# Ledger of designs, part 44: miniprotein binders against q6w4x9r395to579

Target 1, 185 residues: q6w4x9r395to579
Amino acid sequence: GHCSLEGGSFVTTFDARPYRFHGTCTYILLQSPQLPEDGALMAVYDKSGVSHSETSLVAVVYLSRQDKIVISQDEVVTNNGEAKWLPYKTRNITVFRQTSTHLQMATSFGLELVVQLRPIFQAYVTVGPQFRGQTRGLCGNFNGDTTDDFTTSMGIAEGTASLFVDSWRAGNCPAALERETDPCS

## First folded at step 22 (miniprotein)

Design xn3
Fold by OpenDDE base, last read:
Structure xn3 (fold): chain B 185 residues (1-185), chain A 89 residues (1-89)
Amino acid sequence: as target 1 above (185 residues)
Amino acid sequence: DTLREEAERLYDEARKLMREAERAFEAGNFEEAFRLAKEAGRLIEEAIRLAAEAIKKGDEDPWTFLLLRYAEWLAEIVYEFIERVEEEL
């Protein structure tokens, strides 16, 4: 399964459903029992301009009981809050520079992450077949059905992205907005 | 202990009970499976309550939110399992 976060506010689920939202919070992208130690992948969005429609991805976070890895445009930070030199290695996770503009997080448990740093901060999530039907969050449920991708954390299927996205927030933030704005923003 | 830490302990205990319940079910001991699952349900609901209370009181740690989501997911599993066991009783 492939999930992408592109263009600052666009998401494509594991089931290939595209959608857009504007929010300024941390959101759960991927929750799954296939991730060790109650792990999850999260996305941090912030304001990128003066308009409410000007939001962008600013960081990706892997979080579990044992690990916290924050990948931003400027640095990779771990549990102690210190920037790490790459490659960074833990028991099951390696973060390294793939190209001059791309970082990669490789794992032993079927999760791969590629982060484009410049010119636009974007993320690409890949999970193995063992994750099929066992994922929740903004990347969807990976069951081959796009119609139920907007299932909230409470198990309610939503017709719009705003309520769906808000249900997966991992902080106290304002409500996400679903606005049809210029795709170039 | 903090509200989050208490919720985490209850969550871990509920998971343990559900593993035992599943083993009992596989062994055909449906009464024991039911008892264990009901207890897991009680604990997981309390874990959810405590995690939610922590957030309401200003805990903004992403881990607390993640714990809540995993606890909610486990609650769904517990209730589905209870329904399955009831069909065998």
Scores: ipSAE 0.839, ipTM 0.919, lowest interface PAE 0.5, mean pLDDT 93
Fold by ESMFold2, fold request of step 23:
Structure xn3 (fold): chain B 185 residues (1-185), chain A 89 residues (1-89)
Amino acid sequence: as target 1 above (185 residues)
Amino acid sequence: DTLREEAERLYDEARKLMREAERAFEAGNFEEAFRLAKEAGRLIEEAIRLAAEAIKKGDEDPWTFLLLRYAEWLAEIVYEFIERVEEEL
C-alpha cells in the first residue's frame, strides 16, 4: 500500500483517495498494531506563506516507545533529539541517503518511508500487505474502500477532509481548512 | 506526566488482560473470557479518561495523543470481543 504527502497540503491515501487540507500541527499519518512498540508515523505541517491556506510539510516523525526519529526539511535527522550522521541504523530501522535529493527510512517490519528533500519537501509511505485493514490516520484504513478512508480517531466516517484531519491532530493546534483535489471524489 | 504515565500503565494492563481473555475464549472458557474482557474494558476506559485529562491540562507531548488513539482503538476491540463472548454465554 502507498500513501503520499505532496506539495504543501496534498495527501493520497493507501486506497488512492486524494485530498487536501491546510493546517499547522503534528498529525498522525499512520498507526497500526503491525508497528512495533506502539509506533506511528507523524507529519508536521507549518505555514509556508502569509495565508492560513499556505501550509506545507516540514518534517516526518517516526515515534515509538523506543525511538523518536525526526526527518526535517532542514535535512537534519535526529533520534530522541540527537543529530545523526547517515547512514543511521538501529536494530530494525535504517535511515540512509537514497539520492542527492532523497532520504529513505527502511525497516524490518514492513514500513518504508522515502522523503524528497528538494525541491519541495515531500514524503512517500509504503507498507506491506500485512497492514491491510490494520491502519488508521491521515493515510486511511487500507481496506480497499475509499468511502471510509475519512474515518476519524473515534471510528466515524466523515464526509469532509477537514473534520477527518482534525481528529488526527497530535497537538493543541487550530482546526484545518479543506481544499478538495477532485470535486468528483 | 503523572496522568500520562498512569494512562500508559492502564493501557498496558488492559492489553495483557485482553491477551488472557482471547486465550480463555480459544480454550472454551467463555465465563473467564467475559470476566477478563470486562475488566480490560474498565481499565481502558480509565486510561482514555486520564490521557484526555492530561491533554486538557496542557500535555503537548505527541506521545500522549498517540497513546489516547491506541487506547481508543483497543476499547473498540474489547467491546467487539465482549459481544462475541456474550453470544457464547
Scores: ipSAE 0.734, ipTM 0.869, lowest interface PAE 0.8, mean pLDDT 87
Fold by ESMFold2, last read:
Structure xn3 (fold): chain B 185 residues (1-185), chain A 89 residues (1-89)
Amino acid sequence: as target 1 above (185 residues)
Amino acid sequence: DTLREEAERLYDEARKLMREAERAFEAGNFEEAFRLAKEAGRLIEEAIRLAAEAIKKGDEDPWTFLLLRYAEWLAEIVYEFIERVEEEL
């Protein structure tokens, strides 16, 4: 299954459902019992222009009980706050430079992340078939049905992206819906 | 212990109880599976409460949010399991 985070805050889920949102927060992109040590991928979005509709991806984080690997738009890779030279390898994760503009995180547990650093910071997530029906987060639930991809953290299917995205916040941040209703923005 | 640390401990214990409940279910011990799953449910509900309270009191660590999301997911699994066990009783 493939999930992408592309310019203009566009997301395409594992079930190929596209959506867009405008928020500035850390969000849970993917959680699954298939990820060791209660792991998750997270996406960090920040303001990229003069209006609330100009937000972009600034970092991708793999977080577990053991690791906090951050790949940021500054092209620095850290684990648990310490900068790492590439290639960087743990027992089950390898981060390496795929090309001059792309980094890759490969794992032994069926997760693959490719980060485009330039010209625009973007991310591409691939998971093996063992993840089918066992994912939650901004990348959706990977069950082959796009009508329930907007399932919130409370297990409720929503019809709008903003309520869905806000439920996956991993920080105390303003709700994206509030900014979308601003008559001046 | 912080609220987050206590929530983690309860979440871990609930997971352990659910593994035991699943084992009992596979062995045909449905009354024991039910008892273990109900106990796991009580622990996970408390873990959810503590993690949510930590966030309400200003815990901004992304781990606390992730723990809450995993605890909520486990609760769903526990309640679905209880329903399955009740069908066998």
Scores: ipSAE 0.738, ipTM 0.874, lowest interface PAE 0.8, mean pLDDT 87
Fold by ESMFold2, last read:
Structure xn3 (fold): chain B 185 residues (1-185), chain A 89 residues (1-89)
Amino acid sequence: as target 1 above (185 residues)
Amino acid sequence: DTLREEAERLYDEARKLMREAERAFEAGNFEEAFRLAKEAGRLIEEAIRLAAEAIKKGDEDPWTFLLLRYAEWLAEIVYEFIERVEEEL
């Protein structure tokens, strides 16, 4: 399964459902019992312009009981607040430079993350078939049905991306809003 | 000792009880599986309450939010398991 986070706060779920939102928070992208040590991927979004409707991805975080790996715009990879040089390895995880503009996190448990650092910070999540039906978060539930991909943290399917996204916040931050009217003509 | 740390402890204990409940179910010990799952459910509900209270009191650590989401998901699993065990009783 493939999930992508691209410019303008666009998301495509594991079930290929596209949506976008505008918020400034840390969100849970993916949680699954297939991830060891209660692991999850998280996405950090921040303002990218003067309007609150202009937000973009600024970091991706893998967090578990034993690991905290932050990949951000400045290419610094940190664990528990400490900067690390690449390649960075644990028993199950390797983070390395895939190319001059891309980093890759490869794992032994079926998760792969590719981060484009330039020209725009974007992320691409790949999970193996064992994750089918076993995911929650912004990347959806991976059950082959796009109609329930907006399932909230309470297990309730929502009709709008903003309500769905807000349920996956991992911080005390403002609620995401539907894109407001663009002040340009 | 924090609300988050206690919620984490209760979540971990509930997971242990659920593994035991599942083993009891597989062995045909349905009354034992039911008892263990009910206790796991009790611990999970308390873990959810404590994590949510920590967030309400200003805990901004992303781990606290993740713990809450995993606890809520485990609660769903526990409730479904209890229903399955009841069918065997």
Scores: ipSAE 0.662, ipTM 0.833, lowest interface PAE 1.0, mean pLDDT 85
Fold by OpenDDE base, fold request of step 23:
Structure xn3 (fold): chain B 185 residues (1-185), chain A 89 residues (1-89)
Amino acid sequence: as target 1 above (185 residues)
Amino acid sequence: DTLREEAERLYDEARKLMREAERAFEAGNFEEAFRLAKEAGRLIEEAIRLAAEAIKKGDEDPWTFLLLRYAEWLAEIVYEFIERVEEEL
């Protein structure tokens, strides 16, 4: 499964459903029992302009009981809040520079993350087949059905992205705004 | 303990009980499986309540939110399991 966060506010789920939202919060992208130590992948969005519609991805966070890794445009920060030199390695996770503009987080448990640093901060999440039907969050449920990707944290299927996205907040933030995605884009 | 720490403890205990419940079920001990699952359900609901209360009181740690989501997911699993056990009673 492939989930992408592109263009500042666009998301494509594991089931290939595209949508757009504007929010300035931390959101759970991927929650799954396949992640060790109750892990999750999160996305941090912030304002990129003066209007509420000007939002951008500013960081990706892997969080578990054992690890906290924050990948931002300028640095990689770990559990102790200190920036680390790359490559950074734990028992199950390695963060390294893939190219001059891309970082990669590789894991032993079927999660891969590629982060484009320049010119636009973007993220690409790949999970193995063992994650099928066992994911929740903004990346969807990876079950091959796009129509139920907007299932909230409470198990309610939403027709629009705004309530869906808000349900996966990992902080106290204002409500997200929604825009329809052009199928030709 | 803080609200989050208490919620985490209850979550861990509920998860432990569910593992025991599943083993009991596999062994054909449906009454025991039911008892354990019901207890897990009680604990997990309290964990959810406490985590939510922590957030309401200003806990903004992403881990607290994640804990809440995992607790909610476990609750779903518990209830589904209880229904399955009831069919065997």
Scores: ipSAE 0.839, ipTM 0.918, lowest interface PAE 0.5, mean pLDDT 93
Fold by OpenDDE base, fold request of step 23:
Structure xn3 (fold): chain B 185 residues (1-185), chain A 89 residues (1-89)
Amino acid sequence: as target 1 above (185 residues)
Amino acid sequence: DTLREEAERLYDEARKLMREAERAFEAGNFEEAFRLAKEAGRLIEEAIRLAAEAIKKGDEDPWTFLLLRYAEWLAEIVYEFIERVEEEL
């Protein structure tokens, strides 16, 4: 399964459903029992302009009971809050520079993350087949059905992205908005 | 313990009970499976309540939110399991 966060506010789920939202919060991208130690992948969005429609991905966070890895444009911060030189290795996770503009987080448990640092901060999530039907969050449920990708954390299928996205917030933030904006924003 | 810590403790205990319930079910001990699952359900609901309360009181740690989501997911699993066990009683 492939999930992408592109263009600052665009998401394509594991089931290949595209959608857009504008929010300024941390959101759960991927929750799954296949991730060790109650792990999850999260996305941090922030305001990138003056309007509410100008939002952008600014960081990706892997969080579990044992690990916290924050990948931003400028640094990789780990459990102790210290910026680490790459490659950074834990027991099951390796973060390294893939190219001059891309970082990669490789894992032993079937999760791969590629982060484009420049010119636009973007993220690409890949999960193995063992994750089929066992994912929740903004990347959807990876069951081959796009119609139920907007299932909230409470198990309610939503027709719009805003309520869906808000249900997966990992902080106290303003409500996400679904607005028609320039695809480049 | 903080609200989050207590919620986490209850979550872990609920998970433990569910593992025991599943083993009981596999062994054909449906009454025991039911008992264990019901207890797991009680604990997980309390975990959810406490985690939510922590957030309401200003806990903004992403882990607290994640804990809540995993607790909610476990609750679904517990209830589905209870329904399955009831069919065997």
Scores: ipSAE 0.842, ipTM 0.920, lowest interface PAE 0.5, mean pLDDT 93

Design xn5
Fold by OpenDDE base, last read:
Structure xn5 (fold): chain B 185 residues (1-185), chain A 89 residues (1-89)
Amino acid sequence: as target 1 above (185 residues)
Amino acid sequence: DTLREEAERLYDEARKLMEEARRAFEAGNFEEAFRLAEEAGRLIKEAIRRAEEAIKEGDEDPWTYLILRYAQWFAEIVYEFIERVKEEL
């Protein structure tokens, strides 16, 4: 399964459903029992301009009982809040520079993350087949059905992205705004 | 303990009980499986309540939210298991 966060406000789920939203919060991208120690991948969005529609991805966070890894445009921060030199390695996770503009987080448990740093901060999430039907969050439920990807954290299927996205917030923040996917983007 | 820490503890206890419930079920002890699962259900509901209360009181730590989400998911698992056990009683 492949989930992408592109263009500042566009998401494509594991089931290949594209959608767009504008929010300024931390959101759960991927929750799964396949992640060790109650782990999750999260996305941090912030305001990038003066209008409510000017939002962008500013960081991705892997969080579990054992690990906290924050990948931003300028640094990688770990559990102790210190920036680390790459490559950084824990028991099950390795973060390293893939190219001059891309970082990669590799894991032993079937999660891969590629982060494009420049010119636009973007993220690409890949999960193994063992995750099929066992994921929740903004990346969807990975069950081959695009029509139920907007299932909220409370198990309610929504028709629009705004309520869906808000349900997966991991902080106190304003409500997300939905916009239709621009086919020209 | 903070509300978050209490939620974590209750969640962990619920998980332990469910493991015992599953073992009982596999052994054909359906009454014990049911008892243990119901107890796990009570604990996980309390864990959810504690996490929600923490958030309501201003806990903005993403970990608190994540604990809530896992506890909620686990509650669904417990419920489904209870229903399966009932079919054997």
Scores: ipSAE 0.843, ipTM 0.922, lowest interface PAE 0.5, mean pLDDT 93
Fold by ESMFold2, fold request of step 23:
Structure xn5 (fold): chain B 185 residues (1-185), chain A 89 residues (1-89)
Amino acid sequence: as target 1 above (185 residues)
Amino acid sequence: DTLREEAERLYDEARKLMEEARRAFEAGNFEEAFRLAEEAGRLIKEAIRRAEEAIKEGDEDPWTYLILRYAQWFAEIVYEFIERVKEEL
């Protein structure tokens, strides 16, 4: 399955459902029992323009009991707060520079993350078939049905992206913007 | 222990009990499976409360939120299992 985080705070879920939100928080992008050590992928969004409603992706975080790997738009990779030279390898995870503009986090447990650093910080998440029906978060539930991809952290399917996104906050943050706005306006 | 650490410990113990409940279920010991799953449900409710209180008291660590979300999801799994076990009783 493929999930993308692209410019202007656009998300496409594992079930190909597109949506947009405007928030300044860390969000749970993907949690799954298929991830070892209670792992999750998280997305960090921050203000990116003149309007307070303009937000963009500034970092992606892989968090588990063993690791807190942060890949940030300033091109620094850390694990547990300490900067790491690439390629960086743990038992299950390798982070390396794929190209001059892209980093890749490859894992032994079926998760792949590709981060575009320039010209716009974007992320592309790929999970193996063992994740089908086994995911929650901003990337949706990967069950082949777009009608319930907006399943909240309480397990309730919502009809609006903002309520769904707000339920996945991983920080004490303002609620996402209730109304869609152009990030360039 | 901090509230986050207590929530994590309770979540871990609930998972261990649930593994035992599933083994009891597979062995046909449905009353034991039910008892273990109910205890797991009790512990997971406590884990959720501890994590929520930690956040209310100012814990901003993303790990605390992640434990809460896993505990909430696990609670759903536990209660569905309890209903499955009841069908065998």
Scores: ipSAE 0.769, ipTM 0.884, lowest interface PAE 0.8, mean pLDDT 88
Fold by ESMFold2, last read:
Structure xn5 (fold): chain B 185 residues (1-185), chain A 89 residues (1-89)
Amino acid sequence: as target 1 above (185 residues)
Amino acid sequence: DTLREEAERLYDEARKLMEEARRAFEAGNFEEAFRLAEEAGRLIKEAIRRAEEAIKEGDEDPWTYLILRYAQWFAEIVYEFIERVKEEL
């Protein structure tokens, strides 16, 4: 399954459902029982322009009981707050420079993350087939049905992206909006 | 002990009880499976309350939010399992 975070605040879910939101927060992209140590992938969005609808991805975080790996738009990779030289390897995670503009986090548990650093900070999430029907978060539930991809943290399928996105906040932050009034940023 | 730490411990214990409940169910011990799952349900509900209270009291740690989201999801699984066990009673 493939999930992407592109441009301003565009998301395409594991079931290929596209949506947009505008928020300044940390959000849970992906949680699953298939991730070890209660792991999750998170996305950090921040203000990128003058209007509330101008937000962009600034970091991607893998968080578990053991690790907090942060890949930031400033091209620094940390684990548990300490900067790491690439390639960086743990028992089940490897972070390395895929190209001059892309970093990759590969894992032994079926999660792969590719981060485009330039010209725009974007992220691409890939999960193996063992994740089918076992994901939640902004990337959807990976069950082959786009009608319930907006499942909130309470397990309720919503028809509105903004309610869905708001339920996945992982911080004290304002509510998100589905659209941008300025399409440039 | 913080509310986040209490929520985490309750969540962990609820998971252990559900593992035991599933094993009891597979062994045909449906009364035991039901009792264990109901207790897991009570613990997970309390874990959720403790995590929500932590956030209300100013805990901004993303880990607290993650535990809350896992606990909420697990609660759905527990309640669904309880319904399945009732069919066997």
Scores: ipSAE 0.742, ipTM 0.866, lowest interface PAE 0.8, mean pLDDT 88
Fold by OpenDDE base, last read:
Structure xn5 (fold): chain B 185 residues (1-185), chain A 89 residues (1-89)
Amino acid sequence: as target 1 above (185 residues)
Amino acid sequence: DTLREEAERLYDEARKLMEEARRAFEAGNFEEAFRLAEEAGRLIKEAIRRAEEAIKEGDEDPWTYLILRYAQWFAEIVYEFIERVKEEL
């Protein structure tokens, strides 16, 4: 399954459902029992302009009981906030520079992350087949049905992205919005 | 302990109980499986409550939210298991 975060506010789920939202919070992208130690992949969005529709991805975070890895445009930071030199390696996760503009997080448990640092901060999540039907979050449930991708954290199917996205927030933030705006935002 | 830490402990305990419940179920000990699962259900509900309370009280750590989400998911699993056990009683 492939999930992408592109263009600052666009998401394509594992089931290939595209949608757009505007929010300024940390959101759970991927929650799954297949991730060790109650792990999750999260996305941090921030305001990039003056309007509520000017938001962008600013960081990707892998979080578990044992690991916290924050990938931003400028650095990779661990639990204690210390910037790490690349490649960074833990028990089952390696973060390294893939290209001049791309970082990769490789894991031993079927999760791969590629982050484009510039010119636009974007993220690409790949999970193995063992994750089918066992994912939750903004990347959807990976069950081959796009119609139920907007299932909230409480198990409610939503018709729009706003409430869906907001349900997966991992912080006390303003509600996510679904408004048409500049595709470059 | 903080509310988050309490939530984590309760969540972990609930998980342990569910593992025992599953083993009991597999062994055909349905009454025991039910008992254990019900207890797990109680604990996981309390875990959720504590995590929610932590958030309400101003805990903004993403980990607190994550543990809440996993606890919520686990609660669904516990419920489904209980229903399955009931079919065998």
Scores: ipSAE 0.840, ipTM 0.921, lowest interface PAE 0.5, mean pLDDT 93
Fold by ESMFold2, fold request of step 23:
Structure xn5 (fold): chain B 185 residues (1-185), chain A 89 residues (1-89)
Amino acid sequence: as target 1 above (185 residues)
Amino acid sequence: DTLREEAERLYDEARKLMEEARRAFEAGNFEEAFRLAEEAGRLIKEAIRRAEEAIKEGDEDPWTYLILRYAQWFAEIVYEFIERVKEEL
């Protein structure tokens, strides 16, 4: 399964459903029982222009009971707040520079993250088939059905991206603007 | 314990009880499976309340939100299991 975070807050889910939102917050991108130690991927968005409707990805975070790996647009990688030289390895995660513009986080548990650092900060998430039907978050539920990809943190399928995205906040932040969240939703 | 720490502990206890409930179910002990699953459900509801209260009182740690979301998802699993056990009673 593939999920992408591109441009001005454009997301494509594991079931290939595209949507866009504009918010300044940390959001849960992916949670799954397939991730060890209650792990999750999170995406951090911040203002990128003159209006609150201009937001973009500024960091990706892998968080579990053991790790808080942050890959940020300033090209610094940290774990639990401490800067790390690449390649950086834990028992089940390796972060390395794939190219001059791309970093990769590879894992032994079926998650792969590729982060484009330049010209614009973007992220690409790949999960193995064991994740089918077992994901929640901004990347959707990976069940092959785009009509319920907007399943909220309460387990409710919503018709709009804004309600869906707002339910996945992981911080005290204003709700995403509905008018500009998904031109095709 | 902070409210976040209490929520995490309750979530962990609920998961442990649910593992025991599943083992009881596999062994044919359906009354015990039901009792354990109901207790897991009570603990997970409390975990959710403690995490929500922490957030309401200003806890901005993403971990608190993650525990809340896992607890909410786990609650769905517990209630589905309770319904399955009832079919055997």
Scores: ipSAE 0.760, ipTM 0.880, lowest interface PAE 0.8, mean pLDDT 88
Fold by ESMFold2, look of step 22:
Structure xn5 (fold): chain B 185 residues (1-185), chain A 89 residues (1-89)
Amino acid sequence: as target 1 above (185 residues)
Amino acid sequence: DTLREEAERLYDEARKLMEEARRAFEAGNFEEAFRLAEEAGRLIKEAIRRAEEAIKEGDEDPWTYLILRYAQWFAEIVYEFIERVKEEL
């Protein structure tokens, strides 16, 4: 399964449902019982222009009982607040520079994250088939059905991206906004 | 013990009880599975309350939100299991 976070605050879910939002918060991107130690991927968005509705991805975080690995737009990688040289390895996670513009986090538990640092900070999440039907968060539920990808943290399928995204915030932040629908189909 | 730590402990205890409930169910001990799952449901409800109170009182740590979201998801699993066990009783 593939989930992407691309410029303009665009997200494409594991079930290939695209949406856009504008928020300045940390959001739960992916949680799953397949992630050890109550792990989750989180996405951090911040203001990127003069309008509060102009936001972009500035960091991706892997958080568990053991680790808080932050990969940030400034190309610094930390674990539990301490800067790390790459390649950086724990028992089940390796973070390394894939190319001059891309970092990769590989894991033994079927999660892979590729972060594009330049020209635009973007993230690409890949999960193995064992995650099917066992995910929640901004990347959706990975059940092959796009109609319920907007399942909130309360387990309710929503019809709008804004309410869905807001339910997944992990901080005291303003409600997310959805960009105007592009007039081209 | 912070509200976040209390929520985490209650969530962990609820998970352990559900592991026991699932084993009882697989063994055909449906009354025991029901009892354990009901207790897990009580603990997870309290875990959710403690995490929500922590956030209301100003806890902005992403970990607190993550525990809340896992507890909420787990509650759904527990309640579905309870209904499944009732079918066997």
Scores: ipSAE 0.767, ipTM 0.884, lowest interface PAE 0.8, mean pLDDT 88

